VHH binders against F-box protein At3g56470. Designs and how they scored, part 20

Target 1, 367 residues: F-box protein At3g56470, of Arabidopsis thaliana (Mouse-ear cress) (q9lxz3)
Amino acid sequence: MVTRRRSKKKKKTKRKKQSSKEKEKYQTFINLPCDLLQLVISRLPLKDNIRASAVCKTWHEACVSLRVIHTSPWLIYFSKTDDSYELYDPSMQKNCNLHFPELSGFRVCYSKDGWLLMYNPNSYQLLFFNPFTRDCVPMPTLWMAYDQRMAFSCAPTSTSCLLFTVTSVTWNYITIKTYFANAKEWKTSVFKNRLQRNFNTFEQIVFSNGVFYCLTNTGCLALFDPSLNYWNVLPGRPPKRPGSNGCFMTEHQGEIFLIYMYRHMNPTVLKLDLTSFEWAERKTLGGLTIYASALSSESRAEQQKQSGIWNCLCLSVFHGFKRTCIYYKVDEESEVCFKWKKQNPYENIWIMPPLNLIDLPLFDHRI
Key: E = the ipSAE of ESMFold2; O = the ipSAE of OpenDDE; V2 = 0.75 times the mean of E and O plus 0.25 times the DockQ between their complexes.

## First folded at step 7 (VHH)

Design u4 (from u1, 13 letters changed; framework vhh_7z1x_3; at its last look DockQ between E and O 0.04; V2 from the best seeds 0.00; counts 0 for: pae E 3.0 > 2, placed apart)
Fold by ESMFold2, fold request of step 15:
Structure u4 (fold): chain B 367 residues (1-367), chain A 124 residues (1-124)
Amino acid sequence: as target 1 above (367 residues)
Amino acid sequence: QVQLVETGGGLVQPGGSLRLSCTASGFTFSSYDMNWVRQAPGKGLEWLSDISGSSDYIYYADSVKGRFTISRDNAKNTLYLQMNSLQPDDTAVYFCARVDLSGSYFEAPTFDIWGQGTQVTVSS
């Protein structure tokens, strides 16, 4: 069904004139003292570690024992004018440009599990897209307003994948649409609006432990449990922060974090107490790194590294016309290190690459 | 017509107290967050306090926290600001303002309706 190109295997041709002195030289290099070998291997980037592990059994064991797989989320930038896309790997500080003509006319809605949910506002088409494999999974059409958010629970390759959006908010009612894999059509559910005021948009949506948490533009946190078809507004609101200029929300291992952004101040971080539903300020991320983007964010618990990507907030930035990211320590006592400026929500999003990057069409395997 | 009218300003000695009122008309008062904002002579606007429609959420600027108390009576369509321990640098015109429903809780509030303001002067 999928047409794939396979590289023809070429047998490496060796001249039989190789001398005994050359073989002895290679054997001597392979037999380096253990301490020296470990020092050399510990300084290799992952790609070179993998190549070095193919040299001999001794090197393989040393490389594997010292190998640290440091997969980080990638930042994908969407072009305004063509079907080109720029992926940025912050761990290697390297960009690559790709072309996805299958996404012509689409904007991003959400990212999770290595998949993008894409929406075409002219045709009302929805599409899951994996930029690493180029797999596409079409979804039933749905009209969405400009600021309407849509999220999903897991990869579309799972039978448990569910799409979620709020389509209408009136004074008395909230209308929710969901789509479960292999359903014939969207399911519509109507719930009483339990907010103190009408709201027009969501600021953030995350999926955690089987439920969607939805932060409204009025500061209220709502919960939708699809297994119970249950909607309610949780008590309490996060503390209002004078001078704030936007927020991000993310989940890590069942815990919900809210980040206030400012133009002239360091971000502040709050954690939701799921028993009291109160928000408590955190003075540190406790080893958590948050990769923040407007529509969805990624998080990872990472060991401290010389790269500086540890216990921080990662944000996209333009420097001239070059796209990169910056890292922000969220400790209360840290000095302000840069000015944040809110970006167009459809211009970029974080996405988690698969662990088997070397087998993907994005990489040249010949180096 | 939609209107906010402040009353209760005046002259007060340092360390004194004063209570401001803001009467709303022409809209459903209980549906809106309400704010107090002041402007000292020769200075820009300073946000002071926010109260939700239900009074369940109340916030203060650091400059007035512990000294000022915001409240509302939705049956009377009236917003209040109780100001205690007043000092000369509290001298300003005090405005009540209605928060625009289209704004974001996580950004600076925008106000679509303002009162005319009431003068508070703190001097010996």
Scores: ipSAE 0.384, ipTM 0.647, lowest interface PAE 1.8, mean pLDDT 78
Fold by OpenDDE, fold request of step 15:
Structure u4 (fold): chain B 367 residues (1-367), chain A 124 residues (1-124)
Amino acid sequence: as target 1 above (367 residues)
Amino acid sequence: QVQLVETGGGLVQPGGSLRLSCTASGFTFSSYDMNWVRQAPGKGLEWLSDISGSSDYIYYADSVKGRFTISRDNAKNTLYLQMNSLQPDDTAVYFCARVDLSGSYFEAPTFDIWGQGTQVTVSS
């Protein structure tokens, strides 16, 4: 009778030890060092990244963080002659044709946070459009001149979204219009014109830390603070007149950069000193990649060199350069040039893709 | 039928001037960027000038900059090349060519339609 009891106790202890070892093996993948996890995730295609994000909270966070890192801006082409749109991912060298009949007669004015600002010169309609989701956010009509620049502060899904434009520059006065998200009407502000007597057109507008910065074709920088309803012309000038040819302004984490390029010259990068409001030349981007177009520019601090486009200026077709897109490596002082089919600098714009690209009907799920 | 026809070529003395014309038919001329290209004897094709459909964008090769002027009349479906200060090295067959707008915007431009060319000879 005594011998049968000893055998049952040994089987229970072996099962508990096996279950603890199996649990320990599964625990080993969950507890990957953060660096190693990031390394692994960085090598995953998007599809697998999404799958990996479902494993645990830590993996989810890592996957999402890397998705953000890997999301380089895309280019969208919008023809003036037809209602054709083309989306291009430079990192993957993939393109897709887009068709938006709802945007018939509209032109692109600006891009930020994955949204396009669209304007119809015949109806004076303005709307925000997300080309990835086809979401549309209308706003009050506004007459705009052909060369009038407009910018907005953030995605229109935010209640803090603010649109900004200069509608008139006279000898004595500057008229500014702003529109807050969900407002019924445009707000008009009038200020004394303190710009130089030369014909000044606003070429570039960026939003940074609650303030709109406006660069003229003469290199004059002005700022508008909507919260204070304050307008000022800053004293600083870039070393060279940027003009309208190959001039781009971008904002990154509160810093403002100016890029300009002349024929037979390398691009120059300037950073604005927000204390002195003087421009200082930068010989390095410090890991920043700037995606610049005539209508708007994006900037990304990419930690991972994976796309080969790191610490670069990505300049889409711009004035003075025939059909040319330029990738300039600032640290190496090297450039790669691509030729495109159209001459018009205002027919393309950089746009941020959504983080969840898999859900985009635009790309064949086979990737 | 889509066609380009060059005219205006001929014999000219050094320092002389010629005006070439290229007449387009069979397509919406104003929708296309147009170019002038030449081929000298024993040499390859040389691009000279490019003009956008609306004439908003014009470019020249360094070899002809300041001497040649490209223009277009969309109402007449005609492309022009005014050539001044011609030199013996400008002797070539001159072609007008249409930029191919088919395919991706993000691809390199090519020419899909060419004229037969017109001979320009610069000689004393």
Scores: ipSAE 0.618, ipTM 0.805, lowest interface PAE 0.7, mean pLDDT 87
ESMFold2, look of step 7: ipSAE 0.035; ipTM 0.501
ESMFold2 (binder alone), look of step 7: mean pLDDT 85; pTM 0.852
OpenDDE, look of step 7: ipSAE 0.015; ipTM 0.276
ESMFold2, look of step 10: ipSAE 0.211; ipTM 0.550
ESMFold2 (binder alone), look of step 10: mean pLDDT 85; pTM 0.854
OpenDDE, look of step 10: ipSAE 0.072; ipTM 0.454
ESMFold2, look of step 11: ipSAE 0.146; ipTM 0.502
ESMFold2 (binder alone), look of step 11: mean pLDDT 85; pTM 0.853
OpenDDE, look of step 11: ipSAE 0.384; ipTM 0.709
ESMFold2, fold request of step 15: ipSAE 0.260, 0.192; ipTM 0.611, 0.553
ESMFold2 (binder alone), fold request of step 15: mean pLDDT 85, 85, 85; pTM 0.854, 0.856, 0.854
OpenDDE, fold request of step 15: ipSAE 0.021, 0.045; ipTM 0.456, 0.406
ESMFold2, look of step 15: ipSAE 0.125; ipTM 0.491
ESMFold2 (binder alone), look of step 15: mean pLDDT 85; pTM 0.852
OpenDDE, look of step 15: ipSAE 0.612; ipTM 0.832
ESMFold2, look of step 18: ipSAE 0.205; ipTM 0.534
ESMFold2 (binder alone), look of step 18: mean pLDDT 85; pTM 0.852
OpenDDE, look of step 18: ipSAE 0.092; ipTM 0.544

Design u5 (from u4 with D33E L101Y; framework vhh_7z1x_3; at its last look DockQ between E and O 0.03; V2 from the best seeds 0.00; counts 0 for: pae E 10.6 > 2, grease 24.8 > 24.2, placed apart)
Fold by OpenDDE, look of step 7:
Structure u5 (fold): chain B 367 residues (1-367), chain A 124 residues (1-124)
Amino acid sequence: as target 1 above (367 residues)
Amino acid sequence: QVQLVETGGGLVQPGGSLRLSCTASGFTFSSYEMNWVRQAPGKGLEWLSDISGSSDYIYYADSVKGRFTISRDNAKNTLYLQMNSLQPDDTAVYFCARVDYSGSYFEAPTFDIWGQGTQVTVSS
């Protein structure tokens, strides 16, 4: 009786340890390459940038590095009745009253790089004034007509600062005066008048890449190159737009824009082709915000489309005693705006504030 | 409900005349500036004329000045546009629009209320 020992083959159930290393790669954005992190942060609005800066040290550094405190231009209102000045910050929607008795009798001529060019028609005094520091740089005296426009190239603290004005337009000749930083006197240059024979006044002047561009009320564009002592009238004219009540000309990174304003119509934006010297109509401002005033206009590139001020024209508006500004969208979806009225050109002007506004005595931080 | 309704559009021969009406409802008509705007085929909106609530201020676009006359009857809540010497280029949909000045100090007055428009066709 051969007892067949049934060898129970123990089926070793190979428990496949499914090492569910489902390491949930929590793709923690914490380990993003610096370039990608910067790219992401660059798309955040400032509010979110600030929030993101609280996440970790790496994020903080990236956020701070990308916080281009794009300071918006400030609006200065010049009182006619008293030597009071009102500053308005559109970003903060705050007003500040300033008194500059030293500027009694002066009117504004131009603004650039945080400086005002101020003129006294009674004394013929001309000076640069920084309203934030109260610094003054006197210039040689000059007689100026009421409607005479003047511009300068950069801050007077630069040795490259150049003042420019057309002092006389006759049938045959144009007289230009320039003042170089630290010069003793005005340089006078006379050129043949090549403007159209119709009464031309210069309404807008901008400086770009070493050249002054001068727009006449008839739409003629002239240029003056101080380095070459060269004057010429460009052949290009902006398209005739009947009914325009005014215009603004501005420069941004070598590009020149012309904005025509209308009653109860959307503004027309033109961009100058610097090769052909022709004006082309633009439907958008290419991501710019233009702060427009009669004597000078500032431009800012906005980083975020979602900023309510993308492709906007910002204009000064006065409601009673309140000084403020209005943003007009300039794009295909723009609504017709009715608020713009031609203003006294000397009543207000945009100015770039310094980057270190916190250190300015102007803001009593006690509130 | 605030509403504007344009009427009076139609076909007219060159040199002819037409009178458009815009009837307002749902708001105090006399308190608002009213405007006429048109849109020609394939073109953008063109402002034509405005009139203040009290009719003290009237303005015209150069394109219609001397030919068109804006008026209003506040008792009837109606805006009018008398169009004379019509030309083919005047062919468009004509809209009446209200301007609201009650907005915040930061907002530009805009056309806040529009009619549906009335077609004007000038053709031989």
Scores: ipSAE 0.102, ipTM 0.582, lowest interface PAE 2.6, mean pLDDT 85
Fold by ESMFold2, look of step 7:
Structure u5 (fold): chain B 367 residues (1-367), chain A 124 residues (1-124)
Amino acid sequence: as target 1 above (367 residues)
Amino acid sequence: QVQLVETGGGLVQPGGSLRLSCTASGFTFSSYEMNWVRQAPGKGLEWLSDISGSSDYIYYADSVKGRFTISRDNAKNTLYLQMNSLQPDDTAVYFCARVDYSGSYFEAPTFDIWGQGTQVTVSS
């Protein structure tokens, strides 16, 4: 259905008088002061914000300004029972279910910059997917060992986008494949395996300052520098992980964070010291909001004000037998749970929507 | 000495109602998520319902949704299950269970403390 573009238009069939112009000046809602206009617009749901932006230039500018300020990450979940995915906006508490059967058999490997890297382990197909625009960017096929991860450096629309994966780990060798955005084929590099003899797998990979940091399941940290074609296991002690596996790792402005989360215990936030490569506990987020996902190979961190989500960890976790999302304030050691459909937290991913929301499928109500 | 004791079971006719109670001792009851689980004759355990320490989050299995209501009174250290519209296949031993918080948030919880159970029999 086409969005209605016309505001209510009144044809002028009568001449205006001077007194009518003076009354029109004081009675017209369209001429509100900026502060009052911003208050009215800030209370509109997105659908009405978009409609209001068509009223006049002043309203348009106010609507899009407030629209951008209120942008926060959404959650995406791919259904296992049909060929659909669900997008959820926690700030508006609204969801949308979308059908996309071309992704049947794919799993998410990594998310960054509003894009998902998706892999089909049966066909070895690899592609980027933007769930908001539904754009797909196919990549050359790739074989990858079951427990290995991959990552990318930035949106695939950038000429600097670099894909990275460890395709195999053997007793003697680690095989790394990279793909640069305009390449014809994967570049393969083989390095001596300097990891411990317990056949480490990689749980988390983040890209920061031109290099990939790779965290193993035993807590060892490795670095791949694509500009030098250099691989090494970094010094420093692995973080302690008593009694359970699992973590989130993310990057923000060159800093790398690791989050361990267990029930009965507050989440533990660690920051990597880039000089010693040791992990140090943080007792404050300092205004940072981190959005962490159980199945993403990347957790996103953002500074946001006026989004309704500020200075906290936003996590998709089990709470009892049900999946939920929590906002956890590290400084206050407190949590707030919010409504979310029952979804497997291993398959929930935080993803940033585009700035212009008017062309999203959320306004496309199909029969 | 951590204990859970169920009471309130018995014999009812189909369509009838029962209210089960589970009294907790030996731990800070309000700090723990609590569950009801049942075991029908010759069958395995079936999870029924889940309530958070503050009662802010309540969940039900599809088999009992709309018929059973879980609640708790933290001042009395007591967990409740109101069972309405009982059917013969609701016949089982009903247990209350304390959720084990030692696992990670990536895994479904387990139960570390169980009551001895109370029998509910629905027959004509």
Scores: ipSAE 0.000, ipTM 0.201, lowest interface PAE 10.6, mean pLDDT 73
ESMFold2 (binder alone), look of step 7: mean pLDDT 83; pTM 0.835

Design u6 (from u1 with S52D G53S; framework vhh_7uia_1; at its last look DockQ between E and O 0.26; V2 from the best seeds 0.00; counts 0 for: pae E 9.8 > 2)
Fold by ESMFold2, look of step 7:
Structure u6 (fold): chain B 367 residues (1-367), chain A 124 residues (1-124)
Amino acid sequence: as target 1 above (367 residues)
Amino acid sequence: QLQLVETGGGLVKPGGSLRLSCVVSGFTFSSYDMAWVRQAPGKELEWVSDIDSSSDYIYYEDSVKGRFTISTDNAKNTLYLQMSSLKPEDTAVYYCARVDLSGSYFEAPTFDIWGQGTQVTVSS
């Protein structure tokens, strides 16, 4: 028994001796203090940062910490033909095609924090999906009308995740359904309808500062505060020429932005004044890059990139009759078409990848 | 009642020019966006150019930009397409179409009224 274990220890010692010779070869790089390592790798381009992160755990942690500043949203598109989806990183010009048949029949409702809320209108199934990890989190079923919007407050991995939708509107009342994590069923609340009588849907929903902001198809902005169970219509309206069809709304650090265009006009960017609830036009993004799509929007303050995707609106829309993604520089009133796909832009969605993306299977050279 | 009638097609040599006309009747021409759409033999329909009702905004498909010019004469209810530097690839039936303004910028524009088309053939 003892001699067998010593024999196995001798094999481990032999393997450890070969391993320790290899470890000695790399130990000088591993023993660099974290502060100095971060200073060194902060000078690397992103592609070299990714390569450096594969060296060891210490380098990986340092490289990942610095990548947060340089990450940008990706586009995701779910194929209509073969149960696949495509991820595209415009900053690195990298495509990934992935197969996931379990989502056949699902459509996207909302995107936030790297998660998609997915709905199957035939089975009434609702679930969260992370397209990078492929994790799914099922939610209780709910019937939704075709044009009904649903949103959520944060990642489903948080115990504070809250789902929100407006289920019906009558002349005098509206009905809201919410779902809080760990609940067994949806909560229904009814409020006085203070919207215009010609309202028939909400086009955009954004969660910010603990509340949901809801934009109607008529340009009215409403607020739902779940902590107070409070609903009201806010007084401000966008200036003249809001898009009669479709607008983008996004949140950045508590600020609410509205982007609209009508026909072939230059995009207009508005910021909500959180004191008066009036919209004010912005002639510059001030270094902010906004990634907008029909179902959700993302925004980031970023350092300038060599690709030219900085301080601009990144829109996946039809621009006139041209099927395109466009990058629009508000300061310069100029447009650059980016032809990622000639597919329907409404079905392209911006989504933020996780910070530890390089450790995921989709970056394994074997897949 | 509602009709779009294209004329001006024909046979031309490469490098030649043609002017297509589309006469509109049965609706208020000046209230609608109008387009030219073409179909080459055995191919799908291809949008060529459009012009908005005010004539302030004009768009061209990339392969015809700089060679084709769209215009209108609202007094005559007529849409034009001036084609120059024609290539064999431009051989197609050219349709005049009215843009359906009910769509959104989240959806591709559609066309609700079509003409019968006029043949353009570019051949040596």
Scores: ipSAE 0.005, ipTM 0.278, lowest interface PAE 9.8, mean pLDDT 73
Fold by OpenDDE, look of step 7:
Structure u6 (fold): chain B 367 residues (1-367), chain A 124 residues (1-124)
Amino acid sequence: as target 1 above (367 residues)
Amino acid sequence: QLQLVETGGGLVKPGGSLRLSCVVSGFTFSSYDMAWVRQAPGKELEWVSDIDSSSDYIYYEDSVKGRFTISTDNAKNTLYLQMSSLKPEDTAVYYCARVDLSGSYFEAPTFDIWGQGTQVTVSS
């Protein structure tokens, strides 16, 4: 009687592979392509950059690499008597005298991304100049009127660099000249003049998101899109108080600000609505400091309210015999700018210093 | 005639005080920015202090901050410089000057009218 031992087949309970799906959701942000990660991080304010740096090693590295130590703009003074230039660092309250004999006879036209656009009215020469490196990039010659404004989109080291100017305004037509990096000649475009008939001059030009915005002395705003070769006059007029004796227009991260100056009143701050193209008065600069000069103005977002330069307009002035800057709060507590005067636009301009300024020989001797 | 006349200078010991006065004639005092400038022997002109026409903006050079006080009396057409805690380094001819309103803030400061100056000597 052979007792057949029934081998109890132990049912291997299939342990349910619990949902690895939840781990995947957190992995999606960590595995961003490096280029996208950098793009995102580049748009983060410093505070958020710091927070982002705590997420993972990859983010940390990206955040640190993109932490742009926002250096404050420097002021450059142009001597009328000699080929001397004075650089002023408002953060350190230090001056440096420089000599650029190669710029003899040149006047400044514009400043952006650490470069000066310089023009010689006698020779009609135009060049980019980096005062920190002394690099020069010559441009094709161009005749410019004294009050003619010119702007450029980015550093001339970029292939995307574009120069822009309005060369002629007639009753019927506006003539625009543009120069693309590595072009052989100026491109000329002619458009119908749709400006008000009381037009006099363009006073301010800023570049934002591929477009040049041009403000006239009468408060008319026009735009030029180089990619589309499109010119348009916008319907909106900035509200202007009577007695304005100057204005500054600046761009910050796609936003356009206009500041009207008065001798005995607080500045008026306007922000452009990019949807309606209307100007709205603002009581504050939204945390910005604007470094204002007649030809171009720089803007900086200050992260710490405690720096004292929050919501400020910074202007170049002499106190006594010393070149310095004055900060005016542009908010409800703003002090009146009693000493504001219309200035020679070519006397000074703000310029962004390079990040590696310490490595530049220009400053070695005075530390 | 446009005139500025300084008074109040003299010899004082270190730590002492002096009050300089500048009497203005020939123009409306309250309409102009006024300044005190000093020049020590063999040194360049030094901008000591200034006050704007509204008295809203006052400047002091760093070396005199906390020690000197600029003020005006419009009724008397007089500019003052109260100097305290005087130091030998403060020895100079002190000039009252009217700031040139036509000047730019981006240019070296200019004055269109000067006083004759008053000597301040700080010595032990």
Scores: ipSAE 0.016, ipTM 0.280, lowest interface PAE 7.8, mean pLDDT 83
ESMFold2 (binder alone), look of step 7: mean pLDDT 81; pTM 0.818

